VH-VL binders against q96il0. Designs and how they scored, part 23

Target 1, 167 residues: q96il0
Amino acid sequence: APERGAERRDTAPSGVSRFCPPRKSCHDWIGPPDKYSNLRPVHFYIPENESPLEQKLRKLRQETQEWNQQFWANQNLTFSKEKEEFIHSRLKTKGLGLRTESGQKATLNAEEMADFYKEFLSKNFQKHMYYNRDWYKRNFAITFFMGKVALERIWNKLKQKQKKRSN

## First folded at step 1 (VH-VL)

Design e5a (framework fv_ebrasodebart)
Fold by ESMFold2-Fast, scan of step 1:
Structure e5a (fold): chain C 167 residues (1-167), chain A 121 residues (1-121), chain B 108 residues (1-108)
Amino acid sequence: as target 1 above (167 residues)
Amino acid sequence: QIQLVQSGAEVKKPGASVKVSCKASGYSFTSYGISWVRQAPGQGLEWMGWINAYSGYTNYAQKLQGRVTMTTDTSTSTAYMELRSLRSDDTAVYYCARDYSGLEYTWFDPWGQGTLVTVSS
Amino acid sequence: QAVLTQPPSVSVSPGQTASITCSGDALGDRYAYWYQQKPGQSPVLVMYYDSERPSGIPERFSASNSGNTATLTISGTQAMDEADYYCQAWDTSSDHVVFGGGTKLTVL
């Protein structure tokens, strides 16, 4: 029953889930979303007989994942901080407190928040443009190396088949 | 060849500022962060902070907040760490290290060779 | 801020197994990472993601993280393994990296 024994995740004493790839698995594993980037990390399986080309592909995919995690974690943290600053500034301008009667944080309506989103997008336009450029470059490189690995695996299978037939 | 090369040793007087450089090569500079870690003579490792080489976003250790500034120059693939208002207990070897995420998945590989900063009157 | 506690020193004879522990609340929620530092040299990553070994690190190095304690294990310890070892984790409360105090491994 291969379907039994699904992915494992350690739980801390506080009841908070801890990200931990399944230690008995020989497959790539997808974890829970990162707190800041909201992206799911992939833990890559390293085969014992990994070729140099397979290693290059795996490292490229791993490096691309970390780059992507870093970018979005920083974007989300920056967005959250600037959003809070914007809300605080606008509430002060209106003479309103930062908290409602129930103790919840006061918020702005959708039209007011549209001003923040417009400003944030304009301010970060060049940054997002560079991200998209790098994303395309990395995806191209990954696709290229995936093709090379596929050809290597086909070649190895053909070599094994020919050796067995030549006897 | 992934490599980080740091600037040379510095001797400073108390109250001065020091700026250490870290030149990266062999990888896409903006795809990673740079963390700074220092080590006083005979002591352990102390994390100072990190910078995202793409966004310029920084996160500094609480005890150094207000005294440290980290920057990057993408055109030269170089990271900088400036520490102000130096005191004798800032005497340490300062390392830069490639930082894979700056967050939960952070680890440091490779490390620069280190820069000794001596603060003495 | 979170604290990671390591024994100041561990001694082992050549060929024996060395175990270096790292304890702290952060390890319950976060991955452990390990660095080796020899005198006058920069630290070198020896373990990441609790138990993964970087390319170039000998197979005699292994590690685990259970509860609030991470352990670095060196099997068949050699004289060349004599160094200071540091654990690292992420402190969720401060969004900062934290290092253990370091353990001097003596092979004698």
Scores: ipSAE 0.005, ipTM 0.482, lowest interface PAE 12.9, mean pLDDT 80

Design e5b (framework fv_ebrasodebart)
Fold by ESMFold2-Fast, scan of step 1:
Structure e5b (fold): chain C 167 residues (1-167), chain A 119 residues (1-119), chain B 108 residues (1-108)
Amino acid sequence: as target 1 above (167 residues)
Amino acid sequence: QIQLVQSGAEVKKPGASVKVSCKASGYSFTSYGISWVRQAPGQGLEWMGWINAYSGYTNYAQKLQGRVTMTTDTSTSTAYMELRSLRSDDTAVYYCAREDFGSYYMDVWGQGTLVTVSS
Amino acid sequence: QAVLTQPPSVSVSPGQTASITCSGDALGDRYAYWYQQKPGQSPVLVMYYDSERPSGIPERFSASNSGNTATLTISGTQAMDEADYYCQAWDTSSDHVVFGGGTKLTVL
C-alpha cells in the first residue's frame, strides 16, 4: 500500500496549513486530513519518463488540490471566527455576558443561529459561486487530460505488446 | 500577455509606513497567489510573505510578522503590501510575483518598487 | 533548516559548462527552483520542479536535485547568461519560502 499519514505542517503564525509532497515517491498516496480544510491531500507519483501530457495532468491535479485545500481551510477558519463574533454580538445586544452563571459558554437558540447561517451564505454567495464555477472548470480540464493520457498509455501498451509478440 | 505592474518609487522617513501596489493582467487573478520578495541594495532575495488572491488568506515571514499586511482588491486585480515602522534597513527594491499554488514557484514578476528609508 | 547555501561566485569561459550548487537539508524532500537576475532587472524563473524548464528558457539550461544538493547546469555558456542566480525551496521546518544567498556567474 502507498504511504499514508504524512506529517501535518502548520503555518506559524498565520495558521494556514500547506501540504508539502515528498520529493520522491514510488506510488500515489493519501495523506491525513488537513487540520484546517479537513480534506485528505493526495501525493502524485512522478515517473522518470513522464510525458508532456502526463506532466500537464499532474500539474492540473496538483494545482486543483492546492486550490481546493486553500479555499476550504480559509472558509472553515472564517466560518468559525464569524460564528463566534455573531454569538458575541447578539449576546452583547441582549445585555448578556459570554458565560452563564454556571460558567458554561453562552449559546444562541436554533432560530438565531439560522440567522447567522443565512447571513454567512448570503455574504459568501459570490465566493461560493466562483468556487463552484472554477471547480467544474478544473475537473473538466482534468477529465479531458485524463482521457488523453489514457489513450496515450493504451497506444504505448499496444505498441509494446506488438513488439513482444513479434519476438 | 501576463503582467504585474507595480507602483512607483517611494522615499520615507524612519517610523513611517509604505504601501506598494501590484496590478495583475492577462490571467485569472484569483487562481494564483501573490508573493512579495524584497532585495536590499547589493543583497540577495528575501521572501516577505504570500497572499491567496481568492480567499485573502496570508502567510508572512517570521521576521516581518506584526509589521507587514498584504491585501488584494479582486475588482481591480491588484495586490497591496504595506510595511509599517520603517527603519533604514528596510531600504530595498520590493517585488510582487505570481505564485503557483501547487508548486510554490514564482513565474511572473513585477518590475520592482524602490523604497528608500532615509535617516 | 531554513538555510540554502550557494557559492558566492562562479566563473566560466564562453562555451564552457557552468555549474551552480545549492545545498540544504530541505532539498532532500522538497523541489528546487531557480531564478536568473540581471543587473537592474526583475528575477526570471529559469527552472522549476528540480529539472523542468519554463517555455522560453534555452535547452542549454538543465538542473538536478540529489543528496540535498540542487545543481543548475548551463552548457555552452554565453555572455548573455552572466547574471546572479538564486535557488529557492520550501522550508521543511516552517511553511515559508527560502532563497539561497545567490551566485554571481561571470562569463569571461
Scores: ipSAE 0.000, ipTM 0.496, lowest interface PAE 14.3, mean pLDDT 80

Design e5c (framework fv_ebrasodebart)
Fold by ESMFold2-Fast, scan of step 1:
Formats: structure tokens, C-alpha cells, sequence
Structure e5c (fold): chain C 167 residues (1-167), chain A 122 residues (1-122), chain B 108 residues (1-108)
């Protein structure tokens, strides 16, 4: 039976939006974006009666989430580091300082930055292809186990109905 | 078997820092948070804060803000709690505990470490 | 900060029903959790989500949360149940976890 009622109160600090779900949730929940990966984590509800098959599915989903988070955290950090190195290298080549006369961080124009983006995408193309391949393989496996869990639940409902009829 | 194993007892002088470790085993480390709870001799439980092992986000008790830092090392499934500028009233048994994410609708401390006694004396 | 209030002690004879209360505004909109702590040991989760019992906890343990008061009930209390009991909730207003002051259960 559903809960009698719930309310959401958001007490997040200024500048940060926190997800404050209602009291008493029996479902999976989504958190704020990770600092490094920019991905929102999903935290899975673990029922007392979780079957071994349901546990296997949940573990697979959690492991896939960890893999995905680590990939994008590393990729984003690499991008940021290489972008900054590129900018500093080009400014040094031009004999320019790292700061403008106004004290702001010096940057390159859009045309020069386009060269960096093209280079970064080109050298990471194969890495992104392998990521996409593995991402699809993992989602196929998750879908397969979701199907198995669905069949298990249907079977359990049928067995429960049969047991009630017998008793 | 799911367990949390903490580092051994420490004796510190006032003004020093202590760093307690908590090694997790038997579960997916990044799927849960780690909370830190302390208990002064003869006193009750006091929540210090928690860390999301997946995202690294922390939330510290206001009383300890600025003196405590919580971190994790996912490669070793280990959580750490460092408390700085120690005072005599920081003498306590420090526990780590596996916690669900309250912001995500759930909260429970279902697995606890054995505790680490930290004594602060002159 | 929100406060959870527990009686400091409760005494029962073996076989009697022990009742430990925990009161505070946080319990009106958040789950109650209960922990048992024996001398020299770590706390053990005995009740979660107001009224659910973890695997391995005896059926004689039960709990409820009505309004701003959560209650832990131990039926047919045994000597082995002698311990300190703590309630816990999350306080949305202060954005942190709060524990009750603890209740010493004596079985004699």
C-alpha cells in the first residue's frame, strides 16, 4: 500500500540545487551531478526480499554506473588539463602573459580554440568509439537481465495465485 | 561477508590532527555512503558527517565544519576521516558506518566498523 | 538543531514488554531508525524505515512512528536485550542526521 502522504522540502544552500525526495521512497532515486563526470548518479532501492537475480541486475547496473562515471570524470579532467596547456602554450608562443590587463584569465579567440577542439576530438576518436561499443554492450546485458527479472516476477505471481487457490 | 574495518587506537596531544581509516569489503563500495559517528566516554552518539563514495560530495555537522575532512580511496575501498586542531573534548570512540543516501530517499546505518578510540591528552 | 528526546532509562523484568519512545519534529516527516549498543561494542541496526526489521533481528522487536513520536517495542524481553538504545532521524530543516540521547534498558 502507498504511503499516507509526503511533502518535499528543499533546504539546499544557495547556488546548489539538491534533490530532496518525499519521505518514504520505495523506488530508485537520482542525485545531483558528480563534480568531475557531470553525470547524475542513480541510487538503487534494495528491498528486503531481493532475489539473487534482482541482486545480479542491480550489481550490473551499479558497476555500469561506476564504469561510466570513471570514464567521463577522466575524460573531462583530461580535456580541461589539455585545454589549459594548449592555451598557455599558444600565449607563450605569442609572448603574452597568462592574465589580461584587466586581471582576467587570458584566453584565445574562437578560431584558435577550434583548432584545439578538432585535435582533441581526433586523437580521442578511437577511445570514444570503444566507449560507445562497451556502453551498448553493457546496456544490452542490462536489458537482458531486466527481461529475466520480469519473467521471474511473472512466474512468482502465477505461483502465488496457484498456491492461494490450492490452500 | 560485508564488513568495515577501522585503524587502531590513537593518542594525540591538543592541537594535533588524527586520521582514521575505514576499509570496506563485501559490497560495491561506490554504491553506498560512509557516515562517521563519534561517542565520547559515557555519552551518546554524535553524527559528524557523511561522504558519497560515488560522487565524493560531503556533508559535515556544523559543529565540526572547518576541522573535519572526509575522503575515500575507491581503489582500496577505504574511507578516511581527518579531524584537526584536537581538543580534550574530542576524546571519543570514532565509528564509520555504511549509510544509504538520505537525499535520495533512504537513510540507514546498517553496517558499522568496530570503532577507533582517539584519546586527546596533555 | 532538531532534538530527539528519549527517556534516559527503562527497567523491565524478564518476559515483560519494554517500550522506548523517541520524540521530535523530524519524526513527523522522516523515517525513524533504531540502534542497539552493548557495552564495548558497536551499535547494531535493529529497526529501520519506522517499522521494518533487518534480517537476524528477533521478531519480538517491533516499532512504529506516529506523528512526532517513534516507539521501539520489545516483547518478552530477555536478559540479552539489556543495552543502550538510540533512535535516529534525518532533519530536513538543518540538513543533517540527529540521534536521540539514548535509553538504557535494564532487565532484572
Amino acid sequence: as target 1 above (167 residues)
Amino acid sequence: QIQLVQSGAEVKKPGASVKVSCKASGYSFTSYGISWVRQAPGQGLEWMGWINAYSGYTNYAQKLQGRVTMTTDTSTSTAYMELRSLRSDDTAVYYCARSTYEDYGLSAFDIWGQGTLVTVSS
Amino acid sequence: QAVLTQPPSVSVSPGQTASITCSGDALGDRYAYWYQQKPGQSPVLVMYYDSERPSGIPERFSASNSGNTATLTISGTQAMDEADYYCQAWDTSSDHVVFGGGTKLTVL
Scores: ipSAE 0.000, ipTM 0.465, lowest interface PAE 17.8, mean pLDDT 78

Design e5d (framework fv_ebrasodebart)
Fold by ESMFold2-Fast, scan of step 1:
Structure e5d (fold): chain C 167 residues (1-167), chain A 121 residues (1-121), chain B 108 residues (1-108)
Amino acid sequence: as target 1 above (167 residues)
Amino acid sequence: QIQLVQSGAEVKKPGASVKVSCKASGYSFTSYGISWVRQAPGQGLEWMGWINAYSGYTNYAQKLQGRVTMTTDTSTSTAYMELRSLRSDDTAVYYCARNVPQYDSGEFDYWGQGTLVTVSS
Amino acid sequence: QAVLTQPPSVSVSPGQTASITCSGDALGDRYAYWYQQKPGQSPVLVMYYDSERPSGIPERFSASNSGNTATLTISGTQAMDEADYYCQAWDTSSDHVVFGGGTKLTVL
């Protein structure tokens, strides 16, 4: 069967390590950084008496987290892949091997790499603009619903005080 | 050993949908991507798209966008490819293949045995 | 869109060297991959990263990629090498896979 050698460790993503929050937690639990996105996932606590509005906010935050994780995991891997391809193409043009005498990956100097970074950022300009726009839109929605939940909780407290005066 | 085992042959009417499965074994399923490649009788290989088994992120061939959906079930180490609104020119052997690395690049180092899908009236 | 062009057929005598070319603009910036497919069977990876050979593939298989042309070379060709050969690359613009049209290798 075909197998990739040492190069497989550099290019192939590893499996996901499942993290497990404490069972009796009454708060959100924050996990370790994801290998690919480098973002910390949040496991949201679900209270027994969660209101429909609170559920909507939680789902919106969960969906935003998933979107953000996928974007950065893909972006980071695309960057790494294209960087390796650029280096290989450049070394091939120079007639140089992919590895040094010491077995390390051959690299380009800082000035040559600057060309790659400029090209990568230019190529991905639209993608990053759409990400920022969607980020602000999602953050606005989350903030709006957080405000609604806060008002709901204040209203419930006021209703409790009113009931105390009646009884 | 590393193995990809696909579901059996299907015969469908035009306009129907087909869902092909690909069960992986012998490796960490979420560490690799799965690509789908089809081959019409007597024709060459045509790439349909790939899925990241870890995140569920997909990238589909332009001509199939809107008709194809790729999914995975990590608990059973199985990938699925559903093709909708079938036409006679969708008659082909459909292959799943393992991507290295799993995000939109790399070689296809292991292939399933193929699933013949025949679209006829 | 990116296209990879292969000759439709190549014929060699047993023991001779077979050469299969694959041309396209994507190969100038992207790695070439090669697959062997025998009748009724799934494709098998025979070369990756332009010139790397997977474990289990005979040393008589070699490959190169120069300019916009990748070449698969089979030295001392044997009857068992008779198959269809496909080159593959990733499109620089779309990150979509592109396959060549395939080459039928006949060993007379």
Scores: ipSAE 0.000, ipTM 0.470, lowest interface PAE 14.4, mean pLDDT 80

Design e5e (framework fv_ebrasodebart)
Fold by ESMFold2-Fast, scan of step 1:
Structure e5e (fold): chain C 167 residues (1-167), chain A 121 residues (1-121), chain B 108 residues (1-108)
Amino acid sequence: as target 1 above (167 residues)
Amino acid sequence: QIQLVQSGAEVKKPGASVKVSCKASGYSFTSYGISWVRQAPGQGLEWMGWINAYSGYTNYAQKLQGRVTMTTDTSTSTAYMELRSLRSDDTAVYYCARYGEWDSSYPFDYWGQGTLVTVSS
Amino acid sequence: QAVLTQPPSVSVSPGQTASITCSGDALGDRYAYWYQQKPGQSPVLVMYYDSERPSGIPERFSASNSGNTATLTISGTQAMDEADYYCQAWDTSSDHVVFGGGTKLTVL
């Protein structure tokens, strides 16, 4: 059974903890920050009487979340990989080993790392611009459908009120 | 285009080991996990385990614990499944499938074409 | 071990509604997933999160999950829908996958 609250912790033999929300919840569930993307996953509640419009909005939000999760997981992966490659390259150029005599990983000082950060930001400027553009497009679409759903719910509430009066 | 391409059919003797590969393309390999599912001739689907392509964490079916090892090679976007101490009842088509690594609710949305492993004397 | 029970076969005439059930304790608090497999082919995801349909799957496919029973419904069945159908869920006590035994759908 899931523990109380928004998530169920399932631990694999390898020690990984995974979020699995309870299906019969009446609320959206928010998980812990993903290890790779640093974003909290959201599993949306599915009403028994979900309208086609509500389903479309939910699917759009799910798709946007998956896109966002994948982008940031990939970005963080690329950063980590290129950072290690930069460090190894600089140490090799200096004639230093990749490890100290004690077997620890050799590192660069803050001044040397500043070069990497400047290069990484410059190199990824266009990618981040396109991300922001697509993020705004997706949020515009979500906001538009949220408006439609809100209007539908208002209309249904008014119909319900009228029906109760006429009963 | 998202695609999983598996290695070719294998014939092994009882007691041998087999290692099946699954090469991924069309997506960020480390953003998703790979699951392995097998199917004996004329039988149903049997889950074997999964691997997180980023961390290397694995989770194996209880009945295969100790005989199976799953690995990945990020440089080639390839997942591997090795099954040891083969028995005649390990004869099956072995599938790899893409699966979400951050959420156990994620479906198996893309599948490889399958690899037939025949264990015979 | 967790078990998902499916009928071994279901037969319908073209144009009729086919209903395939899947029962097990895990379905009480976990999502149901459905896969279609035609002879000599890999399984294909047809339904997920109890009632969600992937892009490319016809609207005649629908599904539900109530209590401990999930149901895959195919309206206006066509000859092309003839296949084996497998339900899937996560084991309640572990992070392991469990598949149903499969149902052979025959369109006569």
Scores: ipSAE 0.000, ipTM 0.540, lowest interface PAE 11.3, mean pLDDT 81

Design e5f (framework fv_ebrasodebart)
Fold by ESMFold2-Fast, scan of step 1:
Structure e5f (fold): chain C 167 residues (1-167), chain A 121 residues (1-121), chain B 108 residues (1-108)
Amino acid sequence: as target 1 above (167 residues)
Amino acid sequence: QIQLVQSGAEVKKPGASVKVSCKASGYSFTSYGISWVRQAPGQGLEWMGWINAYSGYTNYAQKLQGRVTMTTDTSTSTAYMELRSLRSDDTAVYYCARVKEGDTPIYFDLWGQGTLVTVSS
Amino acid sequence: QAVLTQPPSVSVSPGQTASITCSGDALGDRYAYWYQQKPGQSPVLVMYYDSERPSGIPERFSASNSGNTATLTISGTQAMDEADYYCQAWDTSSDHVVFGGGTKLTVL
């Protein structure tokens, strides 16, 4: 049958293609860094003949990307908010206003800010440890399914060669 | 026990604002997010947005962007949803629902009892 | 905007298997979730991540998602299963939650 558009190709086991726009997007494959997470979003292409296994891998990769973006957006926002709260609390304790005469935000010296960084790191140690654990688990699962998809594609190619040979 | 308890029914005039509360109990409030979902009489569910109870990070439905604000008060384990510039089509039961922190925020495992907001002229 | 399409109603006799479908492009690249809502009550999560069942939900509830169609299956349907059922997914194109229109399950 005549082609309805440009040839579409899968460039990775995950279904990502550089030469075709994502099925549900009119934009580029890779977006600009998110304002909050500072991570670049990736939109995954859906092959027209996607297998259930390929679909499972793609969904896992999309879900992992969203989890990762959510974690870092939340972490960065938490850092900024707690930093401001710390500065305001310490300025109040010193009897100082929140603003300088020039209207700029009042700041603390490096020694005082060291207290905040120490507290923030200590408070978030367990959270970051579990993030790393989950990140490894997710990437292991993705790698495992990428292997399964690769084997499925090899099997399909072998079946194609057998059909060609029998003809 | 583990529950979300919402504030009582509200009757508002068009153009007014409403602020619904959602008090969490029985779990670590900051370990989960809170989403808001509304349901007009006899209609289906419509997602409004969510907030991370620890960081205060918010993500709102595009249709409601600029009219809705979600906040939390960690000291009282309470989430709030304020909807401004009310119209008659904002008449609905408003639900708060729990979203797990660290997982994708796209499913809701615990729901409040709902708050009926009626907008009438 | 992506749409999730559900049949408005499904009727079964007690003990029969009920099948509720949910179709939409979002389901092709995202997990399906299912909620049960009885009249005057809040929704209750009955299935998540396409086919996982939360603790406390009977084993007679199962679900699948293949291509662009998710299916909630209730085997040995009981009177207590009579409710509205909503599917849910994440819409990649709009970056928001999408609910199906709901299916009223009647057990008579």
Scores: ipSAE 0.000, ipTM 0.492, lowest interface PAE 15.6, mean pLDDT 79

Design e5g (framework fv_ebrasodebart)
Fold by ESMFold2-Fast, scan of step 1:
Structure e5g (fold): chain C 167 residues (1-167), chain A 121 residues (1-121), chain B 108 residues (1-108)
Amino acid sequence: as target 1 above (167 residues)
Amino acid sequence: QIQLVQSGAEVKKPGASVKVSCKASGYSFTSYGISWVRQAPGQGLEWMGWINAYSGYTNYAQKLQGRVTMTTDTSTSTAYMELRSLRSDDTAVYYCAREGLYSDYEGMDVWGQGTLVTVSS
Amino acid sequence: QAVLTQPPSVSVSPGQTASITCSGDALGDRYAYWYQQKPGQSPVLVMYYDSERPSGIPERFSASNSGNTATLTISGTQAMDEADYYCQAWDTSSDHVVFGGGTKLTVL
């Protein structure tokens, strides 16, 4: 039987590459979790009369989401790859095969895996620090533009009220 | 300058395979996907499939399932499309096009120059 | 498997507004995209997300999508706009890309 679209598809690292929201929605749409980043993508609603400032805010939010998806997809992939390499290396050192006699993947106990987790966190500490810094920086920018959009909308409402009174 | 440069024209016999390359430059290759679209002489555009340049995930058009394979080589920023068991009706210009990977779907914004594949006996 | 239907040809006089329609059930749920193709050239994305215009595309290009019909509008049509135009959407059932059959725009 042919593939049944998004229901059966393995999603790209971004989680958004082959997801398209229903257009009938007048609100932002939240998609299913991406297999690699484990984050739900958001597709932003585009108003018919979107101002240049509103478009700037939307694009900034979209760019931030893309950056966030890419970061976590990469981290999760790196984690999985290095975890598998660690397990294989340790099993080889013990003189054990990669699979049990029942055909299941051979695993390490919790104490042995603790060494991997500590090493991975230590190795990626600086990377995660820079991620947090950039995350705060991006959210500050988004909040700032949200404020500008709010002021634009207030001003437009006041201008409409003024014009109505003038006529 | 963002560019996609494809391999040259090919002439194949029915039953043969063809592999078209698409070399990307001017952008982060693994931050985008590559769609493949073909166009038979005097006909419209036909989507063949898409590949994620980061993960290698592929999604192929139903009618080509089992005959097409899309791959990438990250070290050379090159995408490949191989079509097997060629028929005369596979004669077309084959395009690669850049498509979003880590963002909302924005369509195919950069296209290669096209590769003419002629299948004749 | 979704089908997008376009008129095979549209003719307009220079300076007049050209309107190219694209109809299909997929457009009720999915965004429309538009591509321009001149003879011997690769397609060029001219509109995305129903009504967004890429950088470098003239402001005289606009588009909308209402119900199951998307429309590409070219105001003050010029001879250089003469080309084949293709609409595109995602198939709601398969999430595969679907192109319309194309419309040849002639500027007389």
Scores: ipSAE 0.000, ipTM 0.506, lowest interface PAE 13.2, mean pLDDT 80

Design e5h (framework fv_ebrasodebart)
Fold by ESMFold2-Fast, scan of step 1:
Structure e5h (fold): chain C 167 residues (1-167), chain A 120 residues (1-120), chain B 108 residues (1-108)
Amino acid sequence: as target 1 above (167 residues)
Amino acid sequence: QIQLVQSGAEVKKPGASVKVSCKASGYSFTSYGISWVRQAPGQGLEWMGWINAYSGYTNYAQKLQGRVTMTTDTSTSTAYMELRSLRSDDTAVYYCARDTFEYSSGPDYWGQGTLVTVSS
Amino acid sequence: QAVLTQPPSVSVSPGQTASITCSGDALGDRYAYWYQQKPGQSPVLVMYYDSERPSGIPERFSASNSGNTATLTISGTQAMDEADYYCQAWDTSSDHVVFGGGTKLTVL
């Protein structure tokens, strides 16, 4: 299909990759994992006759996707930076170099890394609690609007069925 | 009640730096972000950037990249915006505003504004 | 880069309905927000999520967003509603907030 070959990638100003799906898709499009968040982006199909309620649901889903992607991009970046700093600090304390003989980054054993993981988890506990709270709130809102859209579609089908029967 | 209280007006020479403070109260400071928006005399609103109050992660408007730094002090629930290498076209009222936690989406509560005048 | 276009001015008589439009591609993908700014004052959020009204904002304020055009509607407009109104949306391509140029509402 020619339109499928139109797929492209864009990099947002925040450094997060964005996917542009094929034109004239008749369904939602799922892209490859973003390099920063490691989450797959979804491009939402826009019907020709999208209702205001359907638009509101689509916007809510898109907004939630962007929120979720930014959270995990930030979390992964923070983890990587703090892990690197911790390793460098410990290696400096031990009088060791920052790289192995093969040129790879030097690492600590599992026992030494346990302190970092414990500190990182406790430090980020509040952040993850806020994420979970907002995640539930967003999913509740999406479910609510999905229900409203479903009722609207049922109503429209009933109206069409009535017109068909009258002919 | 939710309030954002900003520091007082500043008059600066071209080439100087200015640092505006924004003290938040009435909500969980680290649950939100802070956006900075400026308005030149007689002009519209211009977004400058946003900071996550928990992580300190920032996102700046491209035109201000390299000149602006946003920070927070969670112990005092205060956000700061420093703008360097001031030019006459930086004369504006600078606003801080509460925004979403993960990125800048739509600021809801605004500070009273800080007039920064850049003149010879 | 995405821009949001508003008429520079709108005039209405007291008690009439004022309609302020905001157009741009971003509005087809993201929520519209509306701010009221009176001279010498900070912006005040008057509408969010296309059509939701914050507590404390009069019921005469309403809004909608259809296609690429958001509309702020003030029914029974009062003299106190005279202000500059700004629309705002998230720009999907830049990951940044964008504001409309503003509309001056004059109540005759």
Scores: ipSAE 0.006, ipTM 0.567, lowest interface PAE 10.3, mean pLDDT 81

